# VHH binders against tRNA(Ile)-lysidine synthase (tilS), part 11

Target 1, 344 residues: tRNA(Ile)-lysidine synthase (tilS), of Thermosynechococcus vestitus (q8dih2)
Amino acid sequence: MWGIHHARLHTTLKTQQWLPLGSRILIALSGGQDSVCLTRLLLDLQPHWQWSLVAVHCDHRWRADSTANANFVQQLAQKWHLPCEVVSAPDLPKTEAAARSWRYQVFESVAKALDCTHVVTAHTQSDRAESLLLHLLRGTSPDGLATLLPSRSLGAIQLVRPLLGMTRAQTAAFCQAYGLPIWQDETNHNLEYRRNRLRLELIPYLQQHFNPNVEEALAQTAELLASDRAYFEAEVERLAPTVLREHPPALDRLRLREFPLALQRRLIQCFLRQHLKRGLNFRVIEAVRALMTTGNGSQTASLPGGQHLRVCGRWIELVRPMPPPPAPVPPDPGERSPPPSPLY

## First folded at step 1 (VHH)

Design D6 (framework vhh_gocatamig_d2)
Fold by ESMFold2-Fast, scan of step 1:
Structure D6 (fold): chain B 344 residues (1-344), chain A 120 residues (1-120)
Amino acid sequence: as target 1 above (344 residues)
Amino acid sequence: EVQLVESGGGLVQPGGSLTLSCAASGFTFSDYYLAWYRQAPGKKRELVAGIYSGGSTVYMDSVKGRFTISRDNAKNSVYLQMNSLRAEDTAVYYCATYDFDTWEGPYDYWGQGTLVTVSS
């Protein structure tokens, strides 16, 4: 039977069009509470959307019980008449980053093999709140706070997060209310991970002493910042040709003065990202902004790669060092012209 | 793809010194926070020292004045100079950074670790 969460998700999918009618969707099914909740919701909505649904389980092989987890997922998928691919990891570094990169490679590979257009993951409103707090504690830019978008590109497919409107408490209640079996993952209680400490200690403290709806408030802030970022990205793309010059690379400081502070910073950032391989930060952007009003010949300190920016009349010009550069980056792995075959 | 590779661990006498190195790749190193953590058998992983992109540092109380964290942005490396080593410094030492990929959320990136044994 349809509950409130079915109705809310159905309405959101109609307005946002994240998972179009008739799509072939790959569901990331870990067997945990959130992924089981996601899969049940999508199975229940499937008749209204004419989706083809397939599950994929990524077996990391980090724990002695990982085979039991994979078996649990396969049995659940079979009970639900849901096709399920199980992919086992090679020997990976036991890091969250290596696991994440491998999972996303698996999603792309399996989606390509099964002709899926979309992959869905069970990230929740609680995950989004946790991500925002972790970014804030590091002191990243506002663009860095726009984390866990509802939809983004993953290679040739779309990655969608349908559960961003539900907290982890709500997915737990859903699984209990619908009698859904779930796999308990003990790593979710390991306080060595910053995210688990945030989840188990800080978020409960904030809920008890400041705002019981803190997860929703933080997630909504992330959503608003994401829409602001999209607006500025589009505006920068439109304005860049009127401010940026290709040869020699330069910024028009008279044009820059006409824009609000936020656009000045983003246009400078756009210019710097085209020419600096590393070292772009707030201090560098502000050093360039200072050149908008300084005298002719004023320049920045050396930037990564030995480059600097210098005022030349109306232009802030990028001055490149003469070769040799610092250690060159080796060519990315890819197709190379074969060497001429020796004559024998 | 983010990679962190630690080196420099080994066996050392109490009062001795070691320098740990961490080589990083796959991200804009100079913009990122880097940290050293350690874990002794049967104990929780704990922060030893951290260094921010701007050069600011943090240290756990028991290592202040004995350990120094530094970074070399040209070599994409972070270092932990450990002086006046004690038996309680015996642990596996890990290099870590935090990936704040806005599309996938923040994730911890960790190296495989390097063993430091302080024993007579």
Scores: ipSAE 0.000, ipTM 0.143, lowest interface PAE 16.6, mean pLDDT 80

Design D7 (framework vhh_8ghr_2)
Fold by ESMFold2-Fast, scan of step 1:
Structure D7 (fold): chain B 344 residues (1-344), chain A 122 residues (1-122)
Amino acid sequence: as target 1 above (344 residues)
Amino acid sequence: EVQLVESGGGLVQPGGSLRLSCAASGFTFSDSYAIGWVRRAPGKGEELVARIYPSGGSTSYADSVKGRFTISADISKNTAYLQMNSLRVEDTAVYYCARWDSYEYSGDFDYWGQGTLVTVSS
C-alpha cells in the first residue's frame, strides 16, 4: 500500500498546494512506466484529497502498435475504475515539437469538456535533468534551461508535474514493487533521438565518472533557474509599461540606462518579441543595447523582416522596411483611329 | 550511494521509552541537510514528528510529541536519534528517517529509510 513515494508526494502536495483538495484532475496516461507510476500514486492518494480523476491517452499514430498501446491503456484504466478518453491524431506529427503542441491542445480541450481544473503529466527528475542538459548543449539562454516547471498555467487550467521528485529508476522500481503492468515503447531505445542518447549513454557516463547524483544535481539547477526566470518575468511585466511605447514602437533609452544589465537585456528582449518571430539572439540584443549610448540617428543592421532600430532623441524606434517601389507605368500608346466602315 | 538505515524499533508498554537510531551514509551531516522523523499509522497520513539541522543544532517537534520526544544528532558518527519517552498507544506507527533537501526552494525529503515499526501495547 503506502510506501515512501506516496508519503513524499503527499507531503510535497500539502506544502506546495499544486493539486488542491477536491480538484478534478486530468491524468496524461501514455502507458509507459512513468505515467503508470503517476496514475497509481494519484489513485492511492485520492481518498485523502477527494480528487476526481480522469485519464487521457494521446495516440500519435507514430508506431505500428499504437492501437495495441491504446487498448492496453483502456484495459488498465478499466481495471482501476478510472474514466479514460483516447484521442487519436488526425495526421501523423512530423516532429516532436508538433507532437508536443498537439498533446497540449488535447489536454486543454479534454479538460474543458470534462470540467477538469488541472492536468498532470509524468515528467520525472530524470526528464528535467535530460532537458537541461539537452538545452545547454544546444546553446540557450538561462531561461531556456528552466523548462519543466512543477506547475504552470495551460490556458484556463493548471499543468502540474507531480513526479519531478522521482528519477526514472525510481519509477521503474515502483512499478516493479507494486506489480504494475507497463507498455514498453521501442522508440525509447532509438539512439537517433538526441534525448535517448543523453539518457542511455551520456547520463550513465556522467554518473559513473563524475557524479552518481548528476540527475538530482541538474534538476536542482533547473529549479533554481526556474525561480530566477519567474522573478525576471514578473519584473519585466511590471517595468515594460514605463520603458516600452507601442505607437510608434520604441524603447525609452534614458529609462533603460537606470536598470541593471540583466533587466536591460530582458526589457529589450520583451520589446523585440513583440515585433520579431525569429532571430532573437544575444548579438541582436547587444546591438540594440549599444544604441542606449550612441549618437542620434545611430541604427542597427537589418533584422528579420527588413526592420531595424534607430535612435531618435530619447527613443530607440522600430523602423519598418521601405515599401516596394511602384510598378513602372509603360508609355501611353498613341491615339487609335477607328477602322473605316464598309459602304454598301 | 545515499542510504538511511533505521534501528531501535519494537514493542513497548504504555509509559515506556524507546530510542530510534538513523545511520546515514553517502553524505555527511556537516553538509547542512536537515534530518526528520516521519511516522505513518495504518489508515492515516504521514506526520512529521521531529526535525533537526545537525550542523546548526536547530530542532522542531509536532505538537503531539512536544515535551515527550527529543531529536539529536552525532555529526562524528553521522547518526541521528529520536528519544521517545512517555509512549502512548497512539504513537504506534512505522517511523521513517528522512533527509530534508531545502526550504528555500520546493523543499522536500529526498532520501528515506525503510522504516522501523514501533508498537505501544501490552
Scores: ipSAE 0.000, ipTM 0.090, lowest interface PAE 19.7, mean pLDDT 80

Design D8 (framework vhh_8ghr_2)
Fold by ESMFold2-Fast, scan of step 1:
Parts: structure tokens; sequence; C-alpha cells
Structure D8 (fold): chain B 344 residues (1-344), chain A 123 residues (1-123)
């Protein structure tokens, strides 16, 4: 039952500690190739990790064959002696956003009811490569290129993606080698989605004409960027109290000058994110950075909310014309959830 | 503080046109996010009609409206638009402007919604 992919995943889980010994794990089982591969790998590894495993299938009711898909998943789970919850949408969802929101609510609700600490989804190395290309083509910042993290919080539980080390071709080969039945999802061939166009047209072109291992190369780039992002976030959190003043809000420009350029930009970004809801971009960061060496009284142009920054001796001070309004502060424009499972 | 305010809805004859506007305040639509138009008809669920990236480089439309509707954004006015042409009775719905984050273009997260504007297509 133990193959090369079992060994590789076991080693990764031991090193990274994404799914601790004895955890109660909820497996998102769509019935597609990747989720079937994930479920089989975890079932085979279960004795070594003493996990409690439960599957959940989200029946979105988008297609006429959704009931047949749910029945397929239930029959497979029964063959594997795996408890499986099937949750059907109370209303027929009409959008991907509604379906995604509902799925995550189901994951949290089922995990709470069954006392699961982790939910696992079947995102692959190929999904990560696709996400990186989508971000590059849209012109996202470097932090936005660090998509599909191996682990993140989902409310009170932890979301983990154990298959990020396997390509879609490898999960297909695994299912074929182990004789695993799979359910085909026809939405994966709809070229109206840019993701599917990358998958079906662009990535094959790149594999044929540039690099047969392009998916691995792109996913490794995303992994390195995620590590760099985590390092800078930790350093900024550590250094911010030595550079940022709360009342009135200000940056210590003498202290800022002592840091490397990358940290200067990230500390300025950290400060601006606390006070600007939107409009945070390279030009604004550079305008603030210019104030590190200008004369007393120098100012930026007006920013959203009628505020600006002005040099006052040692400090670059935020000048606000009005008292803060009593509205909830919206999430920082740089803060967003990692992308959800592309298989759903 | 963060608000999306829709306008431009109303009653229109089949084959007519309307332009919906979505004025954003408390955030800039030029940041890395998507602006979308979602509609909800009586007795039906939500349908994502059109979306545009904050960079303006990507737009997409539901199959039901392709060739008839056009989404655009004026970053200087911090406003998104939905130009609706060749309107049909089945386009009757409440239209919502929403900001969302969409890393995969299939599954996104909606974090701000407007109050909606009613569009009625009837003779």
Amino acid sequence: as target 1 above (344 residues)
Amino acid sequence: EVQLVESGGGLVQPGGSLRLSCAASGFTISYDSYIGWVRRAPGKGEELVARISSSGSYTSYADSVKGRFTISADISKNTAYLQMNSLRVEDTAVYYCAKYWDETLSYGYFDYWGQGTLVTVSS
C-alpha cells in the first residue's frame, strides 16, 4: 500500500508538522482525481499518524449529475470504511463566490460538530503554478505571488493542503496505478475561466516549448516568496514599535534611515496600512521614503481622507483634518484569504 | 466608512438600455482587487454578471449577458459602471456592486457589498 508518494508526504508532514499526530481531520472529498488521491494517501498513512479521519462532500447542486456525484463519493467512502458527511446546499448557488462561502461555512460547521481540528483540501503543485501565473499576468505585488499556502487558519480550525508537492499529472498517475475510481468535473474544461485557459492551453505550451518542469519551477518560486514574505512580516512586527509612534501617528525618520531599503519600504507600508484603507502603492511609499531626508515641514500630496504626511523634526507625522469616524475599520487592502480549492 | 453606492436602475422597455454606476468611498478601486456586478431575481439565486480587475486588464461576463453588457471602471472618479444594452425581461433583478478578492477567478471572497439597485425590464 506504501509507495514513493506515501514516503514523500510522510517525510514532509514530519518535517513541517502540518497535521500533528492524533489529529482529527476533515477531508474535503469532491470525488475528483485530486481529492481521491489525497484521501487514499491519508488513509494509507493513518496508522503511522494515529489520525481520526472523516470526509465531507459539498453538493452544490450546480449540475444535473450532482446527486450521482454525491452517491459516488458515499459509495467510495463506504468501501474505504471512512465516515462521510454529505451536505447539500439549501438553495441552488448561482455564483462561485456563493458556493465558496457556503463550502467554508460547511467545513467549519462539520468540523465543530465532529470535533475536527484540521480540514484538508486537494490543491496540487499544478494549482499553485496556475495561481502564480494568474497573479503575474494581473500585475500583483510580490506578496500576492505567494499564493496557496500549505497551511492557514479557517476560523477556529486549520486548513492544510498536503498535495502541494504533487502535480496534477502525478495525482492522475497515482489514481491509475492504484486503480482508484474518480468522478469527472466538466467545469474544469470551461475556457471562460482564465485559470482553465492557463491549465489547458498556456501551461502545455510552456511545457512543450520552454520547460517540461515549469509547474514545479513556478510552485517553487511561490514557496520561496511565501518564506520571504513570512520573514519580512515577522521582522516588521518586531521593528515597528521602535519606528512607529501611536499618538500622534508618526514614523521615526532617523531610525528608518538605519534600515536596508526593503525594510524601509515594508515599515512605511505597515504604518500606511494602519491609517489608509486603500490607495497603498509604490508611488505613495516612495513619496514617504523621500521625506526621510527632506527639510522640516516637507509634506506629501493629499491622501484618501484628506490626510497627508509632514516632516516635524525627527518625525514624519500623519496629519488628519477630522476626528476618526465611528465606523468599523475595514480589512487592510493587503490582507486577503488564500485562494480556495480550484477543484470545487 | 467603506461604501459602495449603486445608481442608474429603473424601469426600461425590452430592447432598451441602462447604465449602472457604482461609486466607491473609503477605498480605491485601483488597488489589487476585483469589482463585480451580482444580480438577484425574485425566486432565483445570485448570478455574477460581470467583473473587472482593479488594474482594468481583465474583464469577464456571464454567458447570459455576453455581447450585451459592458463593465468598465473610471479610476479617477473611483467609480465602476455596467452598461446594459438590448435588455430582456429576464434581466429584471436587483443589481449589486461588490468588491471581492479572487486569486483563481473561479472562487473569490466578497468583502463589501452595496445596497442594490432595482432594474425592471417590462413593457
Scores: ipSAE 0.000, ipTM 0.169, lowest interface PAE 13.6, mean pLDDT 79

Design D9 (framework vhh_h_nbbcii10_fgla)
Fold by ESMFold2-Fast, scan of step 1:
Structure D9 (fold): chain B 344 residues (1-344), chain A 126 residues (1-126)
Amino acid sequence: as target 1 above (344 residues)
Amino acid sequence: QVQLVESGGGLVQPGGSLRLSCAASGFTFSSEDDYALGWFRQAPGQGLEAVAAISGSGDYTYYADSVKGRFTISRDNSKNTLYLQMNSLRAEDTAVYYCAAYPLDYWSGSQSYDYWGQGTLVTVSS
């Protein structure tokens, strides 16, 4: 009993090939409306795609009701004849970022143990719009706005987000229309969480006063920026050998002048990323770019690790503090060349 | 034919000063940063530790935290000699001091260096 959303997802999977015929797929099942919607859609499509489906539930143990949530998920999976692994956090996550990192580690480890090639998460078009706004408000490069890709590598497996074509309102309507049980998470209405504030206050405000289709518009912007990012990444990889010198590390400032501003910044970023562990930001990139037109001997302020960049003719050279000497290999009378006689 | 020969070691009182010299033969100190010259020490029953180093150009120096502000490394290319000026000496500075020339990987060059002297004893005793 396929509805419009079954048909749309089936068509998307045919054209994009995100979840190939016969794949063994790990489904991230939280019990919330989005993950329940995703699971039901994949179960309904399973006969046409010959997939093997397994669910995983990540129990963060953050709340007293987390055990009840895990039990709900296990009971739902059993009712749907879906194998389900429940993984509990050994330590309580200290931040949302730590919780997310732990979930992705669980996905990779469980997928490897069960021989799954793909993991699917229930991120929606609404999640993509929210993530773009969060990154924009925090301050980021255009590359940072290309968030929540439909498919990406996660170690040796593929992470896929099949619901990116559906809004959260559509997943709610789907669950209601098909009579699906969902776990109500009270934290979804807590306005202290920034994402919930975007969802419950900012997105409705934007829909009422600016654009009723704002979620779709923002998600499409993220998609276009992802394509642009892929293009620039490929160009930088192709051009870096003609601009970057490895030993001693330097940028060819005459060659850099030949490129458009966007490529100048990305080539500088590529160079800095190879030599700085931290402190890479717009200000540093622009300080280096300024050296393209300054006189010989001009230099940047000190960077992390006591490094700086200095103009030497054609080159913008990385000037490092003296690295510590290599670990001393004890002198062996046979290995020093030529060592004095042991008698002296 | 390459040799490094240390001199200037001996007995000194705490708070005193001593200057170590390392004369090189069989190779010439260049101004290129494809190598470094350094001082290493080994206290009785302890492992070797790096004390100070200077690049071929002299533009870069390294000092162990235990000697910063007390020791100064320098080189005289005309005499093909490396120096370590040791001030405000302490009992824990007692060690055999070795002169070494070694490659500096971030400055690639056609020459490789891996030469060590025989060592000179420095004893700081009251």
Scores: ipSAE 0.007, ipTM 0.428, lowest interface PAE 8.9, mean pLDDT 82

Design E1 (framework vhh_h_nbbcii10_fgla)
Fold by ESMFold2-Fast, scan of step 1:
Structure E1 (fold): chain B 344 residues (1-344), chain A 126 residues (1-126)
Amino acid sequence: as target 1 above (344 residues)
Amino acid sequence: QVQLVESGGGLVQPGGSLRLSCAASGFTFSDYSSYALGWFRQAPGQGLEAVAAISGSGGSTYYADSVKGRFTISRDNSKNTLYLQMNSLRAEDTAVYYCAAKYSPLYTDWSQYDYWGQGTLVTVSS
């Protein structure tokens, strides 16, 4: 039976074309509220879209109940006549970054093995709002705020997030309304994790005292910034060959001056990313931009690898460090005979 | 907490009229000056369609091409209620009608409506 969330998702999928008719889709099924909601919605929509659906459960093996969680997911998938693969983690650092990296590797591998064209994850509007706020509070560029895209490439397959239009409260209500069994993950309430503190303390505070729809507002900001980022990335790709020189590496400062500020910064960033492994930040970009109007010979402070940028006529050139002089050789503590050799 | 409750649905013959009501609670009309309100419908076997919408200020309205000239959206600030007057009903108007609210003074972008009623069934049959 289709409800309002089925209808909204169906309309979004028709408009955005994220999951084409007849696609073979891999569903990331953790057993939590959001992934159960996602799976039920896709199963209900399946006849209208002629999809082939397969679930994958990533067992991190971090907790005593991880086997029970995997069993719960397999039993639910069996009840729903949904093929389900369970993949267990190797020994991983107990960090969100390591777990997330491993999950995405699993998605790509399993999708390739099962000939899936798309993988779907149960990230919600609430997740997107949390990610944007976390990045904003840590300090980041506008590009860093463009979190959790609705669709992106993951190797040769497409990663899609169909629930980005639903809040966590809405997925909870959906699961309750349809009587869906969910796995309660107690780590989701651990306030020692920064994301959980945003979720359980800060977002509720903001909803109560500032804006009841703060999750939507933040998620929409992330969406707009993502569109802007895509536009600028395309423009930089078109313009870089007219501004960047490879040998020796340099930026054409006369051509840079012709572009709006935003493009100047992005072209400089593009150049720096090709030559710096780390240390790229707003101050470095602005230091390079300052060289657009300075006199010949002006240069930046030292960058990672001992490199710096210097004005040489029309060019802002990357200058590589000189090798240090060899260490002084200590004096010989006595007279030595030449080695017994046919050569002196 | 924002809650929307629809009423006024039912069975009507082609060419007839119905008026749908949507009672808002958890906020007053002065509180929803930043909220656009709309009516959506879902016909059997079809997706959700935006039918009519009214801006947060009430100064602008929208109507789908299929209902222009037949349907009228309005609101009563004293009753915290949104209305949809449906005239010259056709068989293709048969659907579940939903009242919805969006946290924006602008009603456009139909994917952004956050608060929804339970829906009320309208059946137009001969």
Scores: ipSAE 0.000, ipTM 0.096, lowest interface PAE 24.8, mean pLDDT 81

Design E2 (framework vhh_7nfr_2)
Fold by ESMFold2-Fast, scan of step 1:
Structure E2 (fold): chain B 344 residues (1-344), chain A 122 residues (1-122)
Amino acid sequence: as target 1 above (344 residues)
Amino acid sequence: QVQLQESGGGLVQPGGSLRLSCAASGFTFSSYAMSWVRQAPGEGREWVSSISGSGGSTYYADSVKGRFTIARDNVKNTLYLLMDSLKSDDTAVYYCAKDQYTWSGPLYFDYWGQGTQVTVSS
């Protein structure tokens, strides 16, 4: 039966063109309520869009029930006549970062093998609200708050999140209304303690005492911030060639002074990202910005890698110390002498 | 506490038009999405149309798109369904339904009106 969520998703896909007619789409299917809801919606819309659909299940092998979960997913996919690839993890570090990195590598690999142009994940409006709150409470830039975009590039394919307009309560209700089987994931509370507290305690508290629509409000804020981020990224790309010197690396401080504060910070960030591998933060950006109005020869403290920035007239130049030659390691007693030089 | 009262139904000839109204009370009307759902004799409920709390977004079932228009008046706490080019297949009891949220709307509705009968026949 075609319901309200089918109609809303269909309309959104028509206006945004995130999943074009005839596309081959890889669906990330965990077996949880959100991914089951996503898969059912796409299967129901498939005749209208002439998509080729295939599912992928990433089995992390962290928990005793992971094999049963994979079997559940395969059985559901078979019932729905949906091709499904199950990919089992190698020996991974048991961290969220390692698991996420591996999943996205699997998505790219499987999509390439099956000629899929798009991969879809079941992130919801509730996930977006949770992520924004978590980042806000940990401290972050406005760009860090602009989380979970509806569409982005993932290597050569496009990653799309069709459920960002639905809350977790709505996906649960959808699964119940359509009689869909779901896998109740036994989550490790230690790995997601803060996110679980947010979900189970803080968000319900905010809904009861401050705003029943808090998830929607937070998600809308994240979306507005994402639009702002996109605008600034485009402006930085346009302006960087007029401010940044590549060889030797430098920033034009007279040009920087012409721009609003937000652009100054983003242009400095762009420069630093090109030349620093780690340690880019608010304090470093502000230290560089201070050089815009200081006297000639002024410099920052040492940055990651022993580098610093110094004012040289018009330019804020990146200064890298020459690495010292490797210290000679005394040979252990009994170590063979090196062979004689080829000169002799 | 929450009340939804439909009106405007009746007998109409094929190709005719009707305007349904739903008067809402007992809640902050502008804070919730509203929907129209119909049920023909011997059939299940079929979702027809939805409108966001602000009225900025509207959604329609394929069977009614281009013929029906959903609208709301948040000052008067009233939901409307303007039905043009009516067909015999549009014969059903039409229910006004309150969504739980203002964005994207759920399938689940927490309150329903009593319904208003629309009959399209000669």
Scores: ipSAE 0.000, ipTM 0.135, lowest interface PAE 20.1, mean pLDDT 81

Design E3 (framework vhh_lunsekimig_d3)
Fold by ESMFold2-Fast, scan of step 1:
Structure E3 (fold): chain B 344 residues (1-344), chain A 121 residues (1-121)
Amino acid sequence: as target 1 above (344 residues)
Amino acid sequence: EVQLVESGGGVVQPGGSLRLSCAASGFTFSSYALYWYRQAAGIERELIASITSGGSTNYVDSVKGRFTISRDNSENTMYLQMNSLRAEDTGLYYCATYSEWLGTPYSYDYWGQGTLVTVSS
């Protein structure tokens, strides 16, 4: 039965082309209201899109009722004539970060085994608002605030979030209106999880005292920042060959001066990412930018690996120690770590 | 739940020594590489020292010969022995872990809350 949410999603999918006609799609199905809502919407839209749909349930094995949850999901999938793979976690650290990493590895593995081109997760507008707030509270760059994109690459497959136009209240109402069975998770009320506290305490406070549409407002901000990021990434890709020299590595400081500040910083960042394994930050970018107007021979302080940047005529050249020892390449030190993701 | 708890910070005079400890829980400690990061006021966190699951160590140039990282897999604890301390070593010291198996674009470092080291006369 088609309702307003079916029509809206169908229109969005036509305009955005996130899930092409005839695609084989892997649906992340936790059994919670959001994933059940997503699955029902996609099943109802399937005849119009000629999709092949398969569900995957990631059993984290963290709770005594996790087996009952997996059984619930399998029974629901069977009722809906939806193939469903259940994958049980190894002995993982009990953190949202470890769980998220494992889920995404499962998505890629199962999609490859079943020849799926796309995986869909049930992230909502409420999830996007929560993630933006958590990023703001931790401190992050504007690019970090562009969280929970509607579509992005996940290895060789595409990750899509069709429910980003619906709030959690709307997915709950959808499940009730359509009589959909859902699995209630008691951990969603546990205030020891920062995301639950934000959802149960802070967002309601903001809705009551500041803006009843705060979730939509925050999600729209994330969307605008994502668009700005995409624009800058495309411009950097286009302009980098005219500014960056590979051998020896250098930035053309006369060309850099021609660009607005935001592009200067992003072109410098692009150059530094190609040559530094770590330690790329605002201070380093600004130190390099200062070399655009200094005299010949001016240089930065030592960067990771003992290298530095020095002005040589029109070029800001990367000067490496002779030869630098190989350094371990640690991942981002957590300055831009995203907040814990919702289930699926 | 992965938890890292730093301890051993304090106030020392230049040339003094401190030993930091990082007590770990919630994961198979012996399988993970472990890291010490330092964050000075107004500066982003920098990697100071690392130790692999096999015991291989690495240090940034500014601390080589002065700091020693070690691990005790039986006690799920990592240490940083800091000798010949300088005013420039002042900062919050964080322990962290990142698994190569979990080190996908979708995984994040696990961090402790930090322990403050102040070197002043």
Scores: ipSAE 0.000, ipTM 0.099, lowest interface PAE 22.1, mean pLDDT 79

Design E4 (framework vhh_gocatamig_d2)
Fold by ESMFold2-Fast, scan of step 1:
Structure E4 (fold): chain B 344 residues (1-344), chain A 121 residues (1-121)
Amino acid sequence: as target 1 above (344 residues)
Amino acid sequence: EVQLVESGGGLVQPGGSLTLSCAASGFTFSSYALAWYRQAPGKKRELVAGITSGGSTVYMDSVKGRFTISRDNAKNSVYLQMNSLRAEDTAVYYCAAYQTPFDWSGRYDYWGQGTLVTVSS
């Protein structure tokens, strides 16, 4: 039966063009309520979109019942006549970050093997609200708050999150209404403990005391920030060649002065990311920005990797640590200028 | 030593009522949020009702108007009054204690052993 969530998703996909007609789509199917809800919605929409659908289940082997979970997923996929690949982790992931990196590698490899152009994950509006709060509480830039984008590149394929318009309560209700079987794990095996606190305590508190629609409000904020981020990324890409010099690496401080503050910071960030492995933060960006109006020879404090930036006329130049000098050669001609005395 | 001890579970007919109690010890009760969770066989543990240190409450949609959570700081206890019980309410009910929603320390999450509620004719 075609319900309100089918209609809303169909309309969103039509307007946003996230999953084009005829695409071959890889569905990340964990067996939990969100992934089962996603899979059922896409299966029901499939005739209208002429998609080819394939499921992939990533078995992390973190839980004692992970094999039973994989079997559940395979049985459900078989019932739905949905091809399903099960991939087991060769080693137990040590962290949430390691597990996520492995999952995304699996998505890329399976998509390549099966000629899929898109992978879909079952992140919800509730997940987006939780992620934004986690990033906000940790402290981050506006770009870091633009969490769980509805669509982004993942290597050669496109990653899409069709359920960002549904809360976890709505996916639960959907599964109940359509009689869908779901897999449930022990509560003690929780990899996202802080997300559990947000989910079970903070978000209910905010819904009761501040805004019953807080999940939607937070998710909309993330969406707006994502749009702003995309605009600035495109603008930086367009402007960088006019401001950044590659050899030797430098920023054109006269041209930087022509841009609004937000673009100045992002162009400086773009330059620094090309040359610094780590330690890029607000304070470093502001130190570089201060060089736009200082006198010739002004420089930053030492940055990670033993580098610094120094004003040389028009340019803010990246000064790298000098490589060791080559072994001395015999001075065949004659004497050279005296060595510098202030080494000490 | 932190302890949460549930009581009040039992067999009740559809449409009947039960009151669950959770007695807490080993921590400063008045500064903690308390919650009731339930888990039926083969299903996820789900939040039924919660009450903050300030007395604000939250309920899952299916129990709103039927269940009432309350706390008594003088007795270090939290209660769940369950009215108009349905077969779907059959589960083991667990009491849980969490420090303020602004404290993310997993060290403050405590669970009781659970009390069985069976709604059947």
Scores: ipSAE 0.000, ipTM 0.111, lowest interface PAE 21.4, mean pLDDT 80

